# Ledger of designs, part 367: VH-VL binders against q96il0

Target 1, 167 residues: q96il0
Amino acid sequence: APERGAERRDTAPSGVSRFCPPRKSCHDWIGPPDKYSNLRPVHFYIPENESPLEQKLRKLRQETQEWNQQFWANQNLTFSKEKEEFIHSRLKTKGLGLRTESGQKATLNAEEMADFYKEFLSKNFQKHMYYNRDWYKRNFAITFFMGKVALERIWNKLKQKQKKRSN

## First folded at step 14 (VH-VL)

Design Ze35 (framework fv_ebrasodebart)
Fold by ESMFold2-Fast, scan of step 14:
Structure Ze35 (fold): chain C 167 residues (1-167), chain A 120 residues (1-120), chain B 108 residues (1-108)
Amino acid sequence: as target 1 above (167 residues)
Amino acid sequence: QIQLVQSGAEVKKPGASVKVSCKASGYTFTEYYISWVRQAPGQGLEWMGWISAHESYTNYAQKLQGRVTMTTDTSTSTAYMELRSLRSDDTAVYYCARDQSYLPRGHDYWGQGTLVTVSS
Amino acid sequence: QAVLTQPPSVSVSPGQTASITCSGDKLGDRFVHWYQQKPGQSPVLVMYEDSERPSGIPERFSASNSGNTATLTISGTQAMDEADYYCQAWRSSTAYVVFGGGTKLTVL
């Protein structure tokens, strides 16, 4: 219900849950955050009689989303791996165990973790700058095609209005 | 004139590594990706991976993951592809090709190809 | 890795229309690009973004992409068009580039 058009299915023999978009969707809808990228995927509505321009916009948006998700999935994996290595190294230096008395993973306080975050951001600064440049370029292209689609729709309305007047 | 110029042919023994270079000219190197595509004798095109010019985005074909490394040198506008633990079935012509970083326009310019022969 | 399916060979007489197909599940939801390769030469981009033609490519080349099948069409086929043709797409499930197996076009 309150999910933005998302559905889940359980199959009887294996109990495997499946995620599906709603069958009667007339608009784009947003899914739950991806486990690895932490980004919400957008599933694009395909209108009846989709124009070639509308199809290009949809494909461009979908490929941009996949490009973005892959970048962040890889970045998050690298971050998590390096964070774990940093915590392990610092705990070993202090002569502390890797787990707490409750059996949870031992953690460093926010002040100690600030050093890791600064180092990680510094190390990856150039990479993130170029990612941002390409991300903005992709969104500029999407905006351009959105404008073209909007003009096409205005033109079609004007043509329809002229036909009605001529009748 | 836009050009991608690759290093010369190489003959390697099984288990060795090969590193192929691809020097770009005539465009802003940092605005494009470089794909590496190989073609075994009498076979079709096989994508190996791609890399952005500043190494901010790198993806490898699953079956080559762990054996291939792609790098760039922006100061010389050169891309590199290193393939390790070579096998006889790695014998192929290796191509570099550019692709636009922000819009999917396909691989519009290709290097001349580098023949890598792996034999005992 | 997933491969896009192309017929191994297509034969036409000079002046006839050649049609080369590329099939894949939901391929019509992806951009498809087409390449021409002559023996001993590097591939050449002949069509991009489903139906766009690069500068320098003759107008007799056209392409479409719908459903599960993309098609490269060469009208008034000439002897110089004899080559191997490859389709290419981006696959979301693997987040990588994939090529079709190639089609040898023979003009005689």
Scores: ipSAE 0.559, ipTM 0.799, lowest interface PAE 1.7, mean pLDDT 83

Design Ze36 (framework fv_ebrasodebart)
Fold by ESMFold2-Fast, scan of step 14:
Structure Ze36 (fold): chain C 167 residues (1-167), chain A 120 residues (1-120), chain B 108 residues (1-108)
Amino acid sequence: as target 1 above (167 residues)
Amino acid sequence: QIQLVQSGAEVKKPGASVKVSCKASGYTFTEYYISWVRQAPGQGLEWMGWISAHESYTNYAQKLQGRVTMTTDTSTSTAYMELRSLRSDDTAVYYCARDQSYLPRGHDYWGQGTLVTVSS
Amino acid sequence: QAVLTQPPSVSVSPGQTASITCSGEKLGDRFAYWYQQKPGQSPVLVMYEDSERPSGIPERFSASNSGNTATLTISGTQAMDEADYYCQAWRSSTAYVVFGGGTKLTVL
């Protein structure tokens, strides 16, 4: 594959790569919701003299955020597509047009929409179960590394106290 | 033991399709992604795409968009990669490799490779 | 986001330290991985998550990743280390896995 200069099209579920936080931030920055995933991206503050362990935690958090956004962007697009198809199918069955006389999109009653939601949830049950499993495992890993970073910071402060006492 | 075993070598004419299989064993199939990576004779590794074992996450390399399809069969712990509209420059050894879905461990186990030769 | 660039070849004498670099825009913000490939064989993961070593990989292999450059270091290089080495990074913003062009390590 060539360098991306000739093929500079963003993927549909992308939102994180277009996030532009304030330049001189001293803490994490939370952006607006991505239009596809409806999740808020986080820009992580990079401390001066970041340790290898702190860097690992930051990279893991960034990777998990992007994985999560990709899942929900795909899920939301699938939901919207299937919902639209369902509505159009049911309106045709009733002999109705796809739009009202006022030009608004025609809708179904709550009872028929409930049928769609039940079918969608049923079809995607296994997918959501695997998502939840992976999400829990990812958060466990993040929590584990957060604990390691906390211990490193405590130990380094103790070492600095020892150093100052000796000098 | 953990193994990824691929289907045998294929010889195809330009314009044909090829479907390579990768059978996993020795681990929980649904906890890993399967990447497909090819290598033309004397060339480097080229990533083609990856698929989660439950097919919820699939990404293809931009260069191959529209020609490649990846699928899985969880009942047999097998991943498949189909490449259509074959050209002579698709001649390569095709590898499958696993990567964890919840931790960035890298591609720790690879299949033995499948040589696909495209010649008129 | 740039392609990962590796030198095509590196030569060392037995017992010397080999250094193989991999360069890419903000590569140090991503995890880097390293693979060894000998002729006719599948790649073997030799380093993961920037600097972690898989079980069975000799301790003479080490790695780092900072800024725009990841580096694989082989101390006390042996004849058996002669192979092609590939770096890899995950580019989540483009939904792609990217491999470097590869470096042929020759031990003379």
Scores: ipSAE 0.553, ipTM 0.788, lowest interface PAE 1.4, mean pLDDT 83

Design Ze37 (framework fv_ebrasodebart)
Fold by ESMFold2-Fast, scan of step 14:
Structure Ze37 (fold): chain C 167 residues (1-167), chain A 120 residues (1-120), chain B 108 residues (1-108)
Amino acid sequence: as target 1 above (167 residues)
Amino acid sequence: QIQLVQSGAEVKKPGASVKVSCKASGYTFTEYYISWVRQAPGQGLEWMGWISAHESYTNYAQKLQGRVTMTTDTSTSTAYMELRSLRSDDTAVYYCARDQSYLPRGHDYWGQGTLVTVSS
Amino acid sequence: QAVLTQPPSVSVSPGQTASITCSGDKLGDRFAKWYQQKPGQSPVLVMYEDSERPSGIPERFSASNSGNTATLTISGTQAMDEADYYCQAWRSSTAYVVFGGGTKLTVL
């Protein structure tokens, strides 16, 4: 029998629009934050007459972006797991259940959670320092290649101007 | 001179664990990832995962997730790969290889390989 | 599994040009690398960043990467080039290093 239950819109749609840049774009396009890494992906514009140097820069930027996104996705996953384990351990030590009488997840107060955040930051300090070093070095390399592409474009414009003068 | 030197061959029973070492020398250890790649007899190369020298970045092949652990010891410039719950199809030569952490250029130096035989 | 496809074998006579292909969806949008492995030895990097040669690799080795296919070319092939050749690429955030199945190059 056809039945019309109460209509309720979820505050978090089960489906999310796929990231897709505009069909025709002359610029790089920045998408919404990734669910796991919280970083915005960049979709790179590919010129019709992409030079080998431009292609190399694009490939380098794309691989670096994927490297960075996966690092933060893994870091955020680790944080979430360790946070849940900390909460579970502390509630069990207090003799409290994992759920309240209303069926909600039991939580710790802000002072207790501060202990977790301090421990997590201290534990991961060295890891984040070395990640930052590699991230800065990667961006330095990308900047260097961007400079090469800029110089190539300047020289190509000079060559084109000379050719138009001779024709 | 740049070298990666691995630990010696091992024979293990099914269900056991193996831990292979890879000692690096001749370069700044902390500027490179170490990949682990295995090769079963007569088969091709299979990537297992890689790890940064300070363990700030670690990624494992999906097939091995939960069975493999990679670690490093920066004081000795040594990388380790531990594979648990060994099966007969884990019989392979296991290689370590380096790749630049900030500018991936491919695995330019490889260890000599470690034969791990899993048999009952 | 089937992410990067190489022919199982290629045979050439000494002095001929050998061509080894590596195919994968949108492979030309990634950097391709090539490794040479001789029996009982560790792999050796012979090409990187699609077409760059490491120091010590002969100039007769060259490579290209476009569309869905990367190609390793060995001109004036010598007996010493007889080996297994593997391509490698970064395919996704969950598969940072993917190897092709390998091609056995026979020089007869």
Scores: ipSAE 0.592, ipTM 0.813, lowest interface PAE 1.4, mean pLDDT 83

Design Ze38 (framework fv_ebrasodebart)
Fold by ESMFold2-Fast, scan of step 14:
Structure Ze38 (fold): chain C 167 residues (1-167), chain A 120 residues (1-120), chain B 108 residues (1-108)
Amino acid sequence: as target 1 above (167 residues)
Amino acid sequence: QIQLVQSGAEVKKPGASVKVSCKASGYTFTEYYISWVRQAPGQGLEWMGWISAYESYTNYAQKLQGRVTMTTDTSTSTAYMELRSLRSDDTAVYYCARDQSYLPRGHDYWGQGTLVTVSS
Amino acid sequence: QAVLTQPPSVSVSPGQTASITCSGDKLGDRWAYWYQQKPGQSPVLVMYEDSERPSGIPERFSASNSGNTATLTISGTQAMDEADYYCQAWKSSTAYVVFGGGTKLTVL
């Protein structure tokens, strides 16, 4: 039998993991972690009779997820790149090669890497603080719309109960 | 009250770089993204990228990756867009525009535009 | 890359309803926005989040977004509405923001 094609297609053109929900799913569900962001994507079920308010909530949640995935994919990529550059620079300064005698990538010990982590955290402190601010604000907006949807559903159910009582 | 004011027109030679500024006033600068959008003569709007006011997150259009850099100066509430290796087809009016960082409300305020002409 | 398609031009008589469409794959799953641009001026946001109207925009402007098509509707079109109109959406695949090619609205 021929080889089963290339590696499984789990990444979108932008480098973000793309995972399909089970066929004919009737619920939201959570996929596997993305390679770059390490976040698990949520796939949203779209009912046939979705209200305009429910549609707004779904779009807000989807946009927030994409914003969050983009941020962490970029952050993780930046961390990995700067970490490799730091290791390379320190090894060159010490007069060491990039590979060990065993052929593995040369690494720095935990104490040497502490300098990198301290610098990275310090440099990115404000960035993470504002990310957390925006993340909380986005979740409060989502919670607000979830409350509106819940109230809409309760009101519609009460209307249906009154209508059934009349008939 | 809310205003975005851009730097003046520029004339550049091919291969040069241009840096356009956008000074914000009348609102809390760090609560908004700044998008850069250009428009070639007689053409439509082309998104170049956006930057959060605190420089924590930047996203550039794929076509411009490697040629564009966006920065901010929070102390002066100013955003900057630098475009390198200019070509004649970079001749355009360059706009800055704001959008909320935590809600997708659209670009509600725009700068007046900066004409950048690239000619030999 | 991500593409939003608009008709290049639309013509209406004063008082008629103008409809400007914006088409893109699964556009109805994204937020759509509309901008008005008059010659020599910066764009002005006229509709946001599919169907919301900013303060100061006349009530004759309305919009919808479903399936693959977003539509800007201007009822009782006036001469002052003559302008280029651009749709915009948030798309994360290749660009965070994408604009349609624009539609020139002529009021005859």
Scores: ipSAE 0.511, ipTM 0.753, lowest interface PAE 1.9, mean pLDDT 83

Design Ze39 (framework fv_ebrasodebart)
Fold by ESMFold2-Fast, scan of step 14:
Structure Ze39 (fold): chain C 167 residues (1-167), chain A 120 residues (1-120), chain B 108 residues (1-108)
Amino acid sequence: as target 1 above (167 residues)
Amino acid sequence: QIQLVQSGAEVKKPGASVKVSCKASGYTFTEYYISWVRQAPGQGLEWMGWISAYESYTNYAQKLQGRVTMTTDTSTSTAYMELRSLRSDDTAVYYCARDQSYLPRGHDYWGQGTLVTVSS
Amino acid sequence: QAVLTQPPSVSVSPGQTASITCSGDKLGDRFAYWYQQKPGQSPVLVMYDDSERPSGIPERFSASNSGNTATLTISGTQAMDEADYYCQAWRSSTAYVVFGGGTKLTVL
């Protein structure tokens, strides 16, 4: 319908956002932040005449993005869970309830929370280091395939130019 | 020679826990994930989860959430899978298999399998 | 809740081409993998990344993956190819590994 075309934001891929790139775009575009990972997904353009090599690159980029989002969603969930457990434990040790007598949620001061952040970072150091290594290796693989796709496109342009010169 | 060697067969009662080991050799342990896959008698393959060294990436099958724990000991190049609250329908051959973490290439090497029998 | 569907069994005569399918929603947007399992043995990876063959796997094995269907093709099928075959892919919604139900290939 014409109204649906006029309101392109209503066709946003995210249920929480009506953002949508211009119609008939031939480029990748960036969506709204994921609810759990807080990362902005990249939506990859799929050409109508996608080569096998281009398809392989797209699949690799998509899987790497999903791997990255899953890691951070799990990390953020773990952080939130351990933070709440830490706060509850410290309040219990002080003989305090989870809420003040005014009904507000009880909190710890910055100095008390510094203990949690230090512990969390130390505990997860090895995990983050190996995550970074795998992230670098995945991006190297993506760069390598991007190079192969670029060479394929250059070769195809040269073939097309040679065809045009046949007259 | 690349090899994954698993611990021996186990017989458990319902409600018990089992811990299967998988010792890797012939490659750099920290560069691969270890998947755990089980197969009930006469049935197909069922993925349970995978774990990377130092748990940098660990995922479990939704059906097994809360019952399975996977760990690694990088000093001995060994992966472990513990399944708790065993039921008779957990009777299966349990396999470990490696998968490359930074470039998906499939499970190219598998352990010999560990038969876990859960019976009253 | 995506599932990979395979035919339970496929039969072929020696020397003929066997075709085993694996169906799943938008499976062609994912890498597909194929495993061979003989009775009492561990699975063996026979195809990876849709159409790549591991070293040691005969050239008779080939594969494709497009749309909703991945296909394992064994040309000039031999008696030694008789086995159960499983497809595998990654699920986009969970980034978890999923296996097909398996296909028993009979060569007679």
Scores: ipSAE 0.592, ipTM 0.811, lowest interface PAE 1.4, mean pLDDT 83

Design Ze4 (framework fv_ebrasodebart)
Fold by ESMFold2-Fast, scan of step 14:
Structure Ze4 (fold): chain C 167 residues (1-167), chain A 120 residues (1-120), chain B 108 residues (1-108)
Amino acid sequence: as target 1 above (167 residues)
Amino acid sequence: QIQLVQSGAEVKKPGASVKVSCKASGYTFTEYYISWVRQAPGQGLEWMGWISAHESYTNYAQKLQGRVTMTTDTSTSTAYMELRSLRSDDTAVYYCARDQSYLPRGHDYWGQGTLVTVSS
Amino acid sequence: QAVLTQPPSVSVSPGQTASITCSGDALGDRFAYWYQQKPGQSPVLVMYEDSERPSGIPERFSASNSGNTATLTISGTQAMDEADYYCQAWRSSTAYVVFGGGTKLTVL
């Protein structure tokens, strides 16, 4: 079979940008906001001489990114669905139709929508607390590994400088 | 000492439901996920799903969606797995296992397993 | 769909090094985990996060993960190490768990 150069794996389902370029870059790449989570994905550059510690940091950051995106995609979907259900239930209670005389979607005033936001926040209070706990713990782990990688790089640079001086 | 203790063996007829319990002790229950993993006689491990101890996150294996329900009771530190519409190929040892909620470290503690036999 | 491939069996003599491989596209971006299961017993976590060893697991157990292949290595294999070994990965962070088909290690 014909030999060909390295090809990018840049075909992915909508909303998944994990395989997008520029993987040939020397730096991490930040993508556009995800359709569902509204968070920007990071595509990690993999160095040719990636250390085991650098690999662990990259995998940890990638897993945390997917966890975070999945949580917010689900939250945004739940918020939108419950908001619509709340609006419909309040309009029905008032004896109003779902659309105005002009054919536009009927809406609630700011005072009434405040009731929805209060209800949504109280209903999701524990879920958000556990999310925050897990988010902080994940960030602590990432920060710890980032520190270890930084120390490894500093030590390697110091070791290299000393070798240059001995020559 | 960390332990996960499961309910005893069950024998069910096709079409019935089974609910297996997993009682955790020796750790802070709400800081871990509980996975359910089954193993048919002579076969490998098959993941069924996973639930956070506070029930905020739950995911089921696609082939079991609609037939499986996982719940927890934080007051007794117990996880439950209910499988409905049982068929003969559901005969397996069912395990519960814990993993950390914030950082997956692997399933470090497992229950002893519950044999569920589905036969006519 | 997401698959982790292991050899069905591996045989070694006592004192020799056993190597069990696990291959799949998930392993390039995800951590590998390894479990030991003896007949009639629950699985035991023997390696996590590609190369980390839990407390209580002998130092003769080690592991690595490069490319799309994770490897469990048992140095100075003992008769007591005879068991089924399963690799595991997360496919989508906290969404899905996938296990390899398992490898039966025999110590002859």
Scores: ipSAE 0.550, ipTM 0.785, lowest interface PAE 1.6, mean pLDDT 83

Design Ze40 (framework fv_ebrasodebart)
Fold by ESMFold2-Fast, scan of step 14:
Structure Ze40 (fold): chain C 167 residues (1-167), chain A 120 residues (1-120), chain B 108 residues (1-108)
Amino acid sequence: as target 1 above (167 residues)
Amino acid sequence: QIQLVQSGAEVKKPGASVKVSCKASGYTFTEYYISWVRQAPGQGLEWMGWISAYESYTNYAQKLQGRVTMTTDTSTSTAYMELRSLRSDDTAVYYCARDQSYLPRGHDYWGQGTLVTVSS
Amino acid sequence: QAVLTQPPSVSVSPGQTASITCSGDKLGDRFVYWYQQKPGQSPVLVMYEDSERPSGIPERFSASNSGNTATLTISGTQAMDEADYYCQAWRSSTAYVVFGGGTKLTVL
């Protein structure tokens, strides 16, 4: 019995949380931030009379979203792992334990962490540059298909107007 | 003329590592991902992972994570796949194949395949 | 772990239409690709993005993808079309690329 409404929650094997939009939605739907990538997923509205071109656009947008989410989930995990390794290494060098005397997780101040951020950004510069190139190309392709869909809709409107003007 | 040319067949003992190369030519290497796909004798295609130039994007099949490493040398337009801790069930033909990084056109060009035999 | 399900074999007579299916949950929301593999050879891409045909592939090859099932259709099947056929889709959960189990097409 789904007494709590029409919305459903679904979780992917990768640990990504997904939510279903309301069943009678007439537009795209934005979900809560993903736990791993910190990006908000878009659930695309499927028109009742979706054209093949509209379907291609939707699939391209969906795959681009998943590609982007995977990149940032992996990047965030790498960042967190390397940050923790850096902190532990610096604390050992200083002769400090990984926990404070109060039992809290030991940390470095902002000045000490500046070295980590500088090294991380420098090391990942080319990786991020090529990610950005592909991200822009993917968005260009999406924009191109959006233009094709818009032209198709204009053409269909013109065909309908011609039929209506027949008297 | 677009080509992917792979290194030759290898025979390895259980527990060893193998590194297969895939040299690309006839296209802009940095515009494509290289997938690695294997096929055990008489079996179907199994995706292992794919990698982009400069490792800007790398994904491995879950069951191979920890045993496989993929790398590229952009200066020679070559992709590499190293599989460690080999077992008899790793005996397969290993293929490299390209796909576009920004538009999923499918694996339109494949290497000739590299037979890796794991036997004691 | 999501498996794309294909029938293990399909048989047709020369000149008849062959139909090879590929099934998966909500597969119609993904792009599907089809590959032909002959014995001892590398796979060849025969259809991409559900229904697009690569240059050099005969027009007797066509494909569709809707709901849970994608279909590769070969009209006027010829002896040279005898091969193993694999579908492929993109999946973000356990593998970015997944292949179907393959279908052996026998012509007579």
Scores: ipSAE 0.588, ipTM 0.811, lowest interface PAE 1.5, mean pLDDT 83

